VHH binders against DNA primase large subunit PriL (priL). Designs and how they scored, part 18

Target 1, 340 residues: DNA primase large subunit PriL (priL), of Thermoplasma acidophilum (q9hjd1)
Amino acid sequence: MILPDRKQILDRELIRRIADTTISGSGHSDGLSEYASIRKAAFAFVESAVLGDQAYSPIENAELAFIVWILAALDENIITARTIIKARDTVEKQLRLVEHYEDLEEFGSRLGIEISVFGEQIGKDHLYRIGVADFATYASRVTGSKYRLSNQIVREGYVYVDEDVMAKVLREAFVSFMFDTLDQIRKEDAIETIKSVLDDLEKIRESYRKAHNVRMIAGKGDASMFPPCMKEIIKNLESGVNVSHMGRLALASFLHKAGYSEDEIVPYFRNAPDFDENITRYQIKHISGEISGTEYTPPKCETMRSNHLCYMDDDPLCHREWMKHPLTYYEVKRRNRKIR
Below, E stands for the ipSAE of ESMFold2; O stands for the ipSAE of OpenDDE; V2 stands for 0.75 times the mean of E and O plus 0.25 times the DockQ between their complexes.

## First folded at step 8 (VHH)

Design q1 (from p1 with Y54W; framework vhh_rezetamig_d1; at its last look DockQ between E and O 0.03; V2 from the best seeds 0.00; counts 0 for: pae O 13.9 > 2, placed apart)
Fold by OpenDDE, look of step 8:
Structure q1 (fold): chain B 340 residues (1-340), chain A 122 residues (1-122)
Amino acid sequence: as target 1 above (340 residues)
Amino acid sequence: QLQLQESGPGLVKPSETLSLTCTVSGGSISSGGYYWGWIRQPPGKGLEWIGHIWYSGRTYYNPSLENRVTISVDTSKNQFSLKLSSVTAADTAVYYCARETYYDLSGSFDYRGQGTLVTVSS
């Protein structure tokens, strides 16, 4: 079972050792040193997440630590989201497999959550006690009436829950922990600390590019003609990442201008955490001018950048000085395709 | 402070190869984390991205120029170079070498040379 340790995760010396260790002869049966093994496993985990592999993969604490630094160095929202979700799922499964309640309590403690087992262990039927504040914070992030505070037994400041609810609450706490920890690492520092494996980071980026190009939902138009910013927003939505209001507006207005109908646009937003079909349709009708009488256009590139929604990557078209609008990008791509 | 400086001939004949070198000072190309790229600005036109190179030698080129462009890096000299073959008058431009941020989603240039004018003329 993973027992997250922020101090360990933020230990630069440990991370450097993992990054810099070369495969020396006979340390393991497979010829890898311990640090090399950790590094390999960490990269494999991130790569699997990028590729959308949902298979269970156990994670060790040191591996988790290195994964965090990989993510910090990459500084790619979609990769971060996918990796953390995969880790979350792994942790949830591990929590359900825990045989000793002390491990659960320790896990909670490391995440800043007070959790205890209530009653004697009769098989796997235990009640767990969680502080009301913690429950309210993390259970609210889980979909389903079963996880609402109003549906729980609350006594003396604690919520009494079954294993399922416990696991769901703790996994969300873990997600929060991961993001908080990542926020403590500067990307420049991460790059410097793991500089010896920067080529491997590039491989991950390449894998991401390849994998996501294949999974792009082809709408009315060829998604390959979309600018990188729109592609990124789409991928975030697909991954359940909470895209900002501006990001959603940008995508919806872009798709509308690209000729997509309301029915064709709505599916792009279905995986949003706060998805409501009626609200979404209303918003689309608003931006299309059906309700408002005013047709919206996506924001300019400058606006996209200022709102941290720009994703230029190494796209030469985005690097053109005259490229000032996402729709211009789309138009150029469409024109070029017609000439071929 | 990181500085980039372009060097090479300012005049190239049609059909010949344009060759430029960028010398980096105040920092190492091998430090990683960045692409090292070339951009150009033809007279009266906007900036055009040519391509870039990773310190390991990995390259990516503008598709419009891919068949004519070669970018190389010499980490021992802390330099990277541009070769553009079969030049025409259309290749007349101010050429800039630049460092590209890769970890930033903006894909911006954080450092750029002063630029060098290359004229293609018979």
Scores: ipSAE 0.000, ipTM 0.214, lowest interface PAE 13.9, mean pLDDT 83
Fold by ESMFold2, look of step 8:
Structure q1 (fold): chain B 340 residues (1-340), chain A 122 residues (1-122)
Amino acid sequence: as target 1 above (340 residues)
Amino acid sequence: QLQLQESGPGLVKPSETLSLTCTVSGGSISSGGYYWGWIRQPPGKGLEWIGHIWYSGRTYYNPSLENRVTISVDTSKNQFSLKLSSVTAADTAVYYCARETYYDLSGSFDYRGQGTLVTVSS
């Protein structure tokens, strides 16, 4: 488990030793030095974040420390944000797997948070006790009525929460810890400390430029701007899972209204278990009004929910009171596209 | 509820520094979890992102403006500010301050000020 340690992260001489280590330096039985392995894993983690790889990537404290110095030297805000989000998600998964309350309390203590388990052991049904001030600070960043103080059990200066709320609060505290720690490292000091691997930093910048240019060249937007409901339908179709008629209708009509041509829409359905290209093209022509003369509108969010097609989870835009339609989601995302 | 309000001179002379302040009410900058940013819209043109700041002081700027832009935060006054140096007529725009989420990664914002027109004379 990651146990945040600002002192270890800020240990410049340890970071320098990790950066300066050659593969043939200090050894292990498998041919890689411990420091070389840490460095390799740290760079792989940052690169996977830049490329948008969603796979779980466990890391240890030493890798996290080196990652922070990579981010400080790069000084690229989008790379920093993506990497910290990936680390946040790693931490959240680890928090849900903690077996002993002492480890959870130590994690909280390292982040300056008063937390304990209400009971003797951590379990899915145990309540977690968090100081009200800490809860108020970090739960404010999590969207959804479940995370509002008014919806919690509060007694004598403490908030009592379930595992989901606990994990979300602590992950947001971890995000603050990462940014606060990163801010303590001057870019110039980071560059000097890891100067032996600056070529590897440049490889990360090139990966970022390639990924960024693909997003900017997309034209009419791209799949990263799709609402979670459409992303989940796409994921299921790609994995060969059967998707209901309503789900297929929702996706096809959404893509059509988003400006995708029949030839661009058909590939989304190719891996469906019962895929037939002729049937799929007929359905798309019907939805687009080519056959009927009437374009189908994608279902609104209420209809998506009633058909078990809504996967909003904690998406902040989906939780807005005015967000009623998947096309509205897409339009908002397109209009707010960042410039390089 | 959270509100953002821009303030500053509406008229700036060429070559001078444009200076704007955003006052945040109904929420706290120091509680973290958000970027605090500036965007602008020149007359008849699209929105242009200027930059943002984390409550701890780390900034990121639009590369096309970064040599002229400074964004700062004063958590004790619950304010953040924009300075844009060496302005020209091309900098005439409606300027907005905004709160941006760190986890959206699309450059979207969930709260925005009403905007303030800043005119650079000639």
Scores: ipSAE 0.005, ipTM 0.477, lowest interface PAE 10.1, mean pLDDT 79
ESMFold2 (binder alone), look of step 8: mean pLDDT 85; pTM 0.870

Design q2 (from p2 with Y55H F105W; framework vhh_rezetamig_d1; at its last look DockQ between E and O 0.30; V2 from the best seeds 0.00; counts 0 for: pae E 5.0 > 2)
Fold by OpenDDE, look of step 8:
Structure q2 (fold): chain B 340 residues (1-340), chain A 122 residues (1-122)
Amino acid sequence: as target 1 above (340 residues)
Amino acid sequence: QLQLQESGPGLVKPSETLSLTCTVSGGSISSGGYYWGWIRQPPGKGLEWIGHIYHSGRTYYNPSLENRVTISVDTSKNQFSLKLSSVTAADTAVYYCARETYYDWSGSFDYRGQGTLVTVSS
């Protein structure tokens, strides 16, 4: 299990050793091999995150440390977000696999979370106690009624929780810890510290570029015919900006109505930091009516405006009094193109 | 429940500096994992991201506004502020402060203020 240590993570000397260790030939000591292994694992982890690989990969403390510095050096929000989410999920799984309650308490302690375990038995039969303040801070970040304070047993300033709630709370604390720690490293310092592996950083960047080069599969329609609102949503997604739920719904339903298939729609969302292909596909199936039996239409222009998704700018077509729907815009553009 | 509230003048003269403050309640700015940002919506236009700040003071700005924008944070007051210099009529907009997140399906902003209209006029 990972035991986060900010001091260790910020140890430049350790990071340099990891970065500079060359697997030179037959004679180098078992220690040099370890640093190389750590480096390799760290890069592999970041790369997998960039590519959206959801496979479980255990993380060691030193690997985590080096991952943070890789992220600092890269300074790409999407890569950072994906990597931290992957790390979060990994940690959550590890927390659930903890055999010794002392390790769990130590994990909490290192994150500044007051957590205690009730019972001496080894295994999953423990009740956990979390301070109310900590619970309120981090449980609020988890979606679901099960994680609301109002649904918990609160006594004497503590929230009594099961393993699931415990793991969720602690993983959010871990996320906070990761961002805070990362924020303490300047990009320039990171680049200098791990300068020996700059080529590997470029490989990650290349992977990122490839992954984000969402070849707008020229679906049936030229993106040039899309209304400004949809173009803006697409632009934001491409830039790794987390678009609102309504924005995503608007785009997905628009593309669906424009004749794009599920496979053609999914790529538009791949750059989202929290992208999950299964969830995305489910959502698309839902909006297409495949699952729900109801086909969704993109919101009206008025709805787009009320949700701050309208971008009329200087587009004369958007300013037409009769323009009331994004699909109308698309239809007009398509018709005009056929006449040429 | 986390609440954000914008405050500042609703009228600014051309070439002057627009100043707004966001007061956060029901949660701490010092809590890690979030950025605190400013966005605006000009009349008839979509939302424009201005920039954000981490509780440490690290900032990132929209390149289009970078030379004119300053965002600051006061963790002791649980506030963060926006300054936009050399304003023109183009800066007339409803301004929102918001909390940004990277891993929420609800979007980039999970909480935002009600917004405040700032008009640039002589």
Scores: ipSAE 0.279, ipTM 0.702, lowest interface PAE 1.9, mean pLDDT 85
Fold by ESMFold2, look of step 8:
Structure q2 (fold): chain B 340 residues (1-340), chain A 122 residues (1-122)
Amino acid sequence: as target 1 above (340 residues)
Amino acid sequence: QLQLQESGPGLVKPSETLSLTCTVSGGSISSGGYYWGWIRQPPGKGLEWIGHIYHSGRTYYNPSLENRVTISVDTSKNQFSLKLSSVTAADTAVYYCARETYYDWSGSFDYRGQGTLVTVSS
C-alpha cells in the first residue's frame, strides 16, 4: 500500500534514475527494468486522471513519487487537481482493504495525524480515536452527515469513529500531504530532472486538450430532453427551495455542456435563496473553462445518487443498466427524438 | 465553521499602495490543500481574479495585474494579505478574500469574505 514518504518523493537522484532508465539493447528488459515499469505506470496514472477514468488504479510509493514530479513539470492546475483526486480515491480504497490496524496508524503518523485503536473502550464500530482538531480539519472536507462532528462520539477532546470515517479523514490528509509536497518542487527543477521524458509530458497535454475540446451535445440545448435529476434541481431553484452547492454546480456544468451560454445559465439561479449574480457568473466562467482553462463535466449518476440529487422515479431511460450519466440521458433523448 | 474577514482602509489616494488583510478563523491556513486568494469587483463590472497564495508563500497572480500585486501570508496570525501598488481610479472595487479549491470537481472557491469596498480618490 502507499505509505506517504516525503523524503522519497523529494529524492531528486532517484527520480532522475527512474526518468533516465533505458531498456538495454533493442528492448530486452533484463536487469533494472523496474524503473521503466514505474515510469510507465506513473504516466498512465496521470493520463487516466486527465481523461476522467475513474477505474481503480493501484500504485506504490515509487510510482507516486514519479507522479508528483510529472505534475510539477506540467504545472497545470486542473491536471494536478484531477490527478491528486484520483490518487486520493486510490488511497481511500487501499485504506479500506488494510489487513492490520497498525498500518492505518503508520499511515496517519506519516501524515502528522495521531490516531489510535481503542476497540474495547467504546465498541467494535468505534475502534479509532483521533483528536478533535484533526477530525474537524479533514472531515469537514467530506460530504455527508455521517462525517459531521455532531454525529460522532466525542470524549475528552477525542473523536471515536469507525473504519469508514477514519479512511475518509486519512484520504483528505493525504490530499494536503500531496499539495504540500508538490509545492516544494520548482517547475524548473522538475523539467530538468525528468528532461529525458518531456515528450511523454507533451502527450499528456495533448490528451488533456482533446478531452477539453470534446462536447457531448451539439447545438443549443432542449430543456424538454433534460434528465429528471436536472429537472428537479431546476424546479427547486425556481421555487426558492434549498439546493446544495453540488446540485447547483451539477446543473451549471450540465447546462454549459448542453450548449447554454453564461447569460442563459444565470437565470436558472436567480430565485436561489443566496443568489448573487456576480458570484454565479464567476462560477459559470470557472465551469466553462474561461478562468480555469478546462470545461467541467457534471457528476455521473452514481455520484448524483450518493449526494441525494437523483430523482429517477419511474423514468424508463434512467432505469436502463447502461445509463450512467446525465449527459448520456440528454444525448439519448435528443438522438431518439422523432424525426418527422 | 470557517470564516474569512477582510480588513484595511476603504479610501486610498491615487499612486499609493492598496493594502488589505484577510483574517481566517474556524480553520487553519497551514493545513494545506487549499489556495488563499483575492478577488475584486469594480462597480458595475464582473469579478476579477487577482491572485492566490499557498501557505508556504508560493504565489500565482493574474497576468494583467502581476506587475503591481503582492500577496503574502502570515501563518502564525492565520492571515494573508494583498498589496496593490500604484493604484488609480480603475482599482476602485469591492475586494474579497477567498479559499480556493483545485482538488474537487467544482474547482472554485468554497468560502469567501463579505467583501470590503476600496475607493481610489483624490
Scores: ipSAE 0.212, ipTM 0.667, lowest interface PAE 5.0, mean pLDDT 80
ESMFold2 (binder alone), look of step 8: mean pLDDT 85; pTM 0.870

Design q3 (framework vhh_rezetamig_d1; at its last look DockQ between E and O 0.02; V2 from the best seeds 0.00; counts 0 for: pae E 16.1 > 2, framework grips, placed apart)
Fold by ESMFold2, look of step 10:
Structure q3 (fold): chain B 340 residues (1-340), chain A 119 residues (1-119)
Amino acid sequence: as target 1 above (340 residues)
Amino acid sequence: QLQLQESGPGLVKPSETLSLTCTVSGGSISSGGYYWGWIRQPPGKGLEWIGHIYYSGRTYYNPSLENRVTISVDTSKNQFSLKLSSVTAADTAVYYCARETYLGSFDYRGQGTLVTVSS
């Protein structure tokens, strides 16, 4: 089970020893064999996060520590975000499987959060107490009305919550812990410390680049003919810049209408920090009508403008008085390849 | 009840530097897992992300602007700022400061301030 320990994570000498351990040295002590296993699991965890693999990958504190140093050495915002989200989800699952409440209290205390178990004060459904300030800090990132402070039992500066809300709050505190801890490691120090495994680090970079290259060759349409609004959404997704849910829906429905299959659309979203392949495929199936029975059309230009998704700038076709729809732009460009 | 407020001059001459400050109240800028960012909306166009900063000082910029942008933070004043050098008329926009979650959403945004680049 992961129990947050910033001092262990930042122990540069421990990390160097894990990085330097060789499996080729048969007959090493169990401690050296454990280090090689830790390193292998840490790299596998990061690579699976980069590729969007949803399979549960249990890790412990030592693996987590090495993962943080891998992230610091890579210094890639998308890889970092995906990996921390996968670690967050691993921690949440572990928190929901805890057999002894003392482990929950220790987890919280490691994050600076005092939680208490109160099974008899507010009925069986609200067994935990967390300070209002801590709840407000971390629950704000959790989607859903159940996690709003206004929907909680609040008494004398404390919030009384069920196990589900408690796990969500603690997982978000863990995310803050991870980002703060990672931030304390200089990139050059991380590279020097794990330099003996640079080949494995480069394998992760190559996996990331392959996912990007697959997107570039996907699709049946001609991307050079896309309207500026869709090109900008694609650019932002590729660079990890924020794209609203409306922008993502607009792109997915546009690509579908432009002739892209589900397998060809999914790669456009793989660089998003919250990427979930199963959710993305379900959303695409819904847009295409495979699940819903109704095929969605991308928004017209007026709707794109009102949602702040229009990037027409000086594009001469976008400024035509009759240009009202991104699909019309695409059809005109495709049929008239000589237009400027 | 976090609030963000932009401040700075509304008129900037071409080739000069645009400078804005965002003051954060009702919460701490030193918040793990959050980024403090600048976005802008040119007239008649959509939102453009400029960049963001972690409270420790780490910055990430839109590649199209990175050679002209500096974002900085002053945790003692609970403020962060934007400098955009060598401005042209294309930089005329409403500028917003915002808090960005690690999931890529903006959960708090300032009211916005119009900056006009004009001779």
Scores: ipSAE 0.339, ipTM 0.744, lowest interface PAE 3.6, mean pLDDT 81
Fold by OpenDDE, look of step 11:
Structure q3 (fold): chain B 340 residues (1-340), chain A 119 residues (1-119)
Amino acid sequence: as target 1 above (340 residues)
Amino acid sequence: QLQLQESGPGLVKPSETLSLTCTVSGGSISSGGYYWGWIRQPPGKGLEWIGHIYYSGRTYYNPSLENRVTISVDTSKNQFSLKLSSVTAADTAVYYCARETYLGSFDYRGQGTLVTVSS
C-alpha cells in the first residue's frame, strides 16, 4: 500500500539517486538494481497514463516520488492530469484491499486527515470516523448521493462512514496531495535533478505528441463538412482544452449519426485529460443505443447556443433561418460535395 | 457555498490590456485539487477556455491566447486575475471566472462580465 510521504517525494537526493543509477552489469549491489527498477516502473506508469491506459498498476512509494518529478519535469497539463487520475484509481483500489484498518488511518494521517475506526471490528464491517470538515471537502468531489453529507451520520463534529465511502474520500484527498506536492517542484529544478533521464522524458513527450497528433483520420466523413460547433469542440479536445460534458456528448452523438464507428469516434477524445478508453467506449455505446436502446442525436442548434457550444461566427450556412440542427448542416454539406 | 464574482472595466480600448479580477467567497482558493480559470463567450460564439491557475501559481493557457494572457493568484485576498494584452474587437466577450476540477469540469463559475473592446 502506498503511504504518501511529502518529505520523501521532495527528497532531491533520493530522486537523483533513482535517476542516476545505471543498470550496470551483474556485479552491482542489490540496491542499485532497486533504483533502476523504481525508475523503470515510474516511467512505465507515466507512459501508460499518457496513452490512456488506466488499468490498475501497483505503485510503490519511491515510484510515486519519482513519478511526481517526471511530471514536474515534463510540465504538461494533460500528462499530469492523466497520471494523477491513474494514480488515484490505483490508490483507491489499494485502499479497498487493505486488511488492517490501521493502514487506512495511517494513509489518512499522511494526507493530513484524521480518521479512526469506530465500533467493533468484525471483519470488514466497521465504520470509520472522519471530521465533518474533511468529509465535506473531499466527499463533495465524489458523485453520488451516498457521498453527500446530508445522507451521513453526523455526531459531535464527526461523520461516520463505511470503508467504501472512506476510500472515495481518501482518494480525493490523495489527488489534492499530489497536485500540492507537484507544485512545490519547479520545472527547472526537476529537469536538473533528473537530467540523466532526459532522453526518457523525450520518449514520453513523443508518445504524447503521437497521441495528440493523431490526425483526425478523416473517417468516412470529411471533417471539412462538420458544422463550426463540432469543429470547435474537436479543436478544443485536440488542444487539451476543457470541453464540457454536453460538448462531448454533442460531438459523440454527431459523429455517431454521421456514420462513424465506435473505433472511429474514440480517437477524438484521446486528448481529454480524463480520457479512459473503456469509459469512452461505454459512453459511445450508450449514445449509439447499443446499451441504452435509445439512440442519441446531437442537440439542436438552439440547445447548442444555450449551452455555449455554438460557434457559428460568420458561417453563412449557420445563419440560415432553416438551419436548426448540426446534422442538417452536415447533410447540406454532404449533398453539395456530391454535386461537385 | 462557493461563489465567484468577476470585476473590472466593461470597456477597453484596442491595443490596451484587459484586466479582470475574480473574487472567491465561501471557500478558499488554497484548496488543493482545483484550478481557477477564465473562460469567455464572444457574442454569437461558443464558450472559449482562456486558461487557469493553481493556487501555487502554476498556470496553463489556451495556446491560441498564450502570448497575450497572464493569470495570477492572490491567496491572501482569495482572488485571481486575468490580463489579456493587445486586445482587439475579437476579444469582446462575456468573461467568466470558474473553478475547474482536475477532471476538466467546471463546478462553479461567476455570473460573467461583459467586456467590450471599442475605441
Scores: ipSAE 0.504, ipTM 0.799, lowest interface PAE 1.3, mean pLDDT 87
ESMFold2, look of step 8: ipSAE 0.135; ipTM 0.623
ESMFold2 (binder alone), look of step 8: mean pLDDT 89; pTM 0.904
OpenDDE, look of step 8: ipSAE 0.462; ipTM 0.778
ESMFold2 (binder alone), look of step 10: mean pLDDT 89; pTM 0.901
OpenDDE, look of step 10: ipSAE 0.324; ipTM 0.725
ESMFold2, look of step 11: ipSAE 0.248; ipTM 0.684
ESMFold2 (binder alone), look of step 11: mean pLDDT 89; pTM 0.902
ESMFold2, look of step 12: ipSAE 0.000; ipTM 0.120
ESMFold2 (binder alone), look of step 12: mean pLDDT 89; pTM 0.903
OpenDDE, look of step 12: ipSAE 0.454; ipTM 0.781

Design s1 (from m1 with Y109H; framework vhh_8k46_1; at its last look DockQ between E and O 0.01; V2 from the best seeds 0.00; counts 0 for: pae E 13.6 > 2, placed apart)
Fold by ESMFold2, look of step 8:
Structure s1 (fold): chain B 340 residues (1-340), chain A 120 residues (1-120)
Amino acid sequence: as target 1 above (340 residues)
Amino acid sequence: AVQLQASGGGFVQPGGSLRLSCAASGFTFSSYAMGWFRQAPGKEREFVSAISGSGGSTYYADSVKGRFTISRDNSKNTVYLQMNSLRAEDTATYYCARDSGWYTGWFDHWGQGTQVTVSS
């Protein structure tokens, strides 16, 4: 069972031992086999999330810890989001199977949330209580009228909820815990710590590239769904304003991931003051993996900001806590198109 | 400042071998992917090979697969290109380049070239 443990997740020496373990030829479980199994399960979990596999994949705390370091080293926001959501779904299933309320209290405590069973029943089932601020924070992320504060019993700063509502609240708190913990790991530290398995990391990137490219082609949207950062780069290129190499790489890789062909991407650059079609086509072939063998992903939002390429302004989606990547923005915009 | 110094070019017969070296300085070498490109007179610069910062992943243009091997020695800040079974079509100036990061595909620094000439 997963019980969140930030200290274990951030234990860099444990992670290094798991990464560096060689597979035992004897099949003996003397810790070398166990660490290899943890590593294998962690990579399988991330890959299944990338491919959209909804099957239940039970994992333990050590696998979760290694998954976080894989995500930090990959530094791919949509892979991160998919993997954390898959872990969230695993946790929700776990929470619904708990037989003893003390385990729910411990889980909440690990997330910084005080919960308790109500001492007197209201109705025929046990109720759980949680502070109104915590409920409001996390329930806001769950769709459906059942999860709105206005539909809960509220008394003196506490919300009283059934098991279903509590599980949904705790799963969303787990998502925040995962992102907060991940933010404490620098990419360079993660790469160094798990350097023994960088080949396996690149296999995850390849699986993501294939899956992401196919979905982008099939559902290619229009420029109105692009994040503000990409719209600004496009505007500057169309106006003949100089755009940095990082800005050009960001746009080209974004358009490729959005399903645009080389012939469709090149025109975006033709008004650039130093346009060279052959160089532009080379760079597009390189980011697509046609020349390099690997597909380039555009920079995450933080990197875009540090390069002065972020133009989020008042955009409500850009300001979401979990919005860390231009591709995530695009995917969410396309999905919301279908709902409305 | 970033410095990339390619060397090891020369004249070889078809079917011969050469080993190119690129010495790097001015940056944390192991944090960046490295690549080799080539340019024949009157032709566009073309990708030859690339290697990730750790050396764990390598990539080759189809025209050189099976004949060329890229490697790196992070303790010596050097990337190598072993070129075997050379053909006249491999004649070019060969450039080493630094990727802008771990492996982004957008190379931002280039060494001076080293000439490789394959002829009988």
Scores: ipSAE 0.000, ipTM 0.222, lowest interface PAE 13.6, mean pLDDT 79
Fold by OpenDDE, look of step 8:
Order: structure tokens, then C-alpha cells, then sequence
Structure s1 (fold): chain B 340 residues (1-340), chain A 120 residues (1-120)
């Protein structure tokens, strides 16, 4: 199991050794061969993320370290997002495979989260204890009623959760850890430190370019008529940001209601790190009511605000007291254009 | 606890048929859409089919349209996948999943896989 180590990740000497090690000979048994292997694995991981490969790939600590520096050197938001999400998913799987609860505790510790086993440790059915604050912070990022604080056992400032919930919480903590660690590395420093592998970086860039060169097809409507919240969600998706389920729902339902077809909606989600076209199409059919039997509407403005998806800025229309729904915004804009 | 138990996998010749079943428990079955996925060795898990809670609506991946039929019996808490005209490319481990929709994370529970092997 991977145990995140910020000190190790930020060890420039280690990173340099990994970067500079030349593959001399067929033998994996020497330290030099190990570094080369680490390097290769790290690049492969990043590349796979860029290409949307969701296959499980175990990560070692040193590989993770080098991945962070690759990301720092590349300085591409979409690549970073995809890679970190892939790493997250990998880590989650690893967490679920842990045989010893102590390993989970250690993992938490590495991320600054105190967790402990609660009750008799009989098999995999034991509960874990986590502080309410930590739970609230990271579980809020996980979609699903099972992960809501209101649905948990809370006693004396602690939340008692099963391994599944804990794994979800910890994976989100890991994401934060990764971003925080990455933020401590300057791009210029990263480039200098791993200068020996710059060609490989360019290969990743090329892969990225090829994978994302698909221009988003402009929908039927003028995006200028979209409310700020939808525009922001679109922007985030375009940037490879892992938009929340609510955000995705909001956009998909909005576009659907705005008259966009399935084919026109799918492209908006193409840059999502977990993009699957078949699933996306299914989801769109779901929101249209075809599968679900109920046509979805975008959330109300209040709901958008409560989910941190509202971006009113200085838009005067958003500030109208009677503006309570994103579709209202769109309708107003449409009407105004027809009059002009 | 939500439980999904898939069965019905096996060996078939090309052109053959199989019927997969997934028995569900631990939730109000009729309130959830159900789906089938498959994963071949070395490949990513792919969506195969889904059916609405009432069973009134179905969706299929292009690769299985016309060959596969998803159905459900809510009285038995079971979703089915009838697979006809099977091809070698259909060889995979098949998984049943519960769809909780947008608000709850879509396919959030997975059953154990059942192996389908199509070979001459």
C-alpha cells in the first residue's frame, strides 16, 4: 500500500536520481535499475491518465513522488486533474485491499488525519473512527447519501464509519494532499530537477494534445445567454476539473432543457477525467426522463448556491430578487434577444 | 446492506445465448434503475445496458443493440440480461450495478462478476 510521504515527494535528490538514472544492463536487481523502473512507471501512469485509461495501476511511493514532479514540470491543469484522479482511484482500491487496519491508520496519519479502529477487529467488518471535522471536509466531496454526515453515527465529536466510507474519505484527503504538495513545487524548479527527461514530458504533452484536440461543438444556443453558474461549470469541465455530480447534473439538465440534443450535450463532458461516452449518453437519457421516467431540471438558484455552484459575480440579472432559477435566466436572455 | 448477486455466466459457442441474472437485496428494488457492465481482460469496464426502475425504459450500448435484452422482475428483485448471438468479443466478466442517479452517484453498487466466455 502506498503511504504518502511529503518529505519523500519533495526530496529533490531522490527525484534527480530517478530522472537521471540510465538503464544500464538487463538486471533489475541493482539500485539503478530500480530508479529506471520507477521513472518508467511514473511516466506510464501519467500517460495513461491523459489517455483516460482507468485500468488499475498500483503506485509505489517513489513513483508517486516522481509523478508529482512530472505534473509540476508539465503544469497542465487537465493533465494534473486526470492524473490525480487516477491516483486517487488507485489509492482507494489499495485502501480497500488493506489487510491490516494499522495500515489505514498509518495512511491517515500521513495525510494528517487521525483515524482509529473501533470495536473488535473481526475481519473486514470493523468500524473506524474519524473526527467530525475531517469527515465533514472530505466526505462532502464524495457523492452519495451514504457519505453524508447526516447519515453517519456521530458521537462525541467522532464519526464511526465502515471501511468503504473511510476509503472514500481518505481518497479525498489524498487528493488534497497531492494538490497541496504539488503547490509546493515551482514549475521552474521541477523542470530543472527532471531536465533529463524533458523529451518524455513532451511526449506526454503530445499525447494530451491529441487526446483533447477535439473542439467542443458549440451547442444550438449562444453560450452568452447562459447563466454565470453554467458558464463556470463549462469552464471547469473544459479545464479537466472534476466537477461535482451536482454540477454535472446542473449543466446536463440545463442544456437538455435549453433544447440541446444528446449529441450536443456529450461533448461538454468529454474533458472530464472520468469521461465515458456510453455512460454519459445513458446519463443524458436518464436526465431527459427516457430512462428515469422523470425529466430533470436544473437546480434552483438556492440549491446552486448551497452547493457552491453559484457564480453571480456582478451580473445584474442574477441579482434580481425574482431570479430563482437558472432557466429563468436563460429565458430572460432569450427574450431580450428576440426583441432586439 | 445493498447486495447484488449475479449469475448465469458460462461457456458458449459463437452464436449462442446466455441469460444472466442479478438478484438484489437491501434496497427498494423498483425505485432504482439497474445496469449491466462488462470487463474483458486488459480492457476497461464498459457499459452494456440499463433498465429503468419500472422496467418501462431500456438502454443499450451500440455494441450489443439488437442482440442483448435487459429486463427485470420487480417481484423477484431481479434484473436479467438475455444475450443472444454472442460473439467472441462479448467474452468478459459481467457485472450488475445499481443506478442511484445523479444525486447519489449513479452506479454506486456493484455485484460480483459472472464470467461469460464465447469461444468455439
Amino acid sequence: as target 1 above (340 residues)
Amino acid sequence: AVQLQASGGGFVQPGGSLRLSCAASGFTFSSYAMGWFRQAPGKEREFVSAISGSGGSTYYADSVKGRFTISRDNSKNTVYLQMNSLRAEDTATYYCARDSGWYTGWFDHWGQGTQVTVSS
Scores: ipSAE 0.339, ipTM 0.774, lowest interface PAE 1.2, mean pLDDT 86
ESMFold2 (binder alone), look of step 8: mean pLDDT 81; pTM 0.811

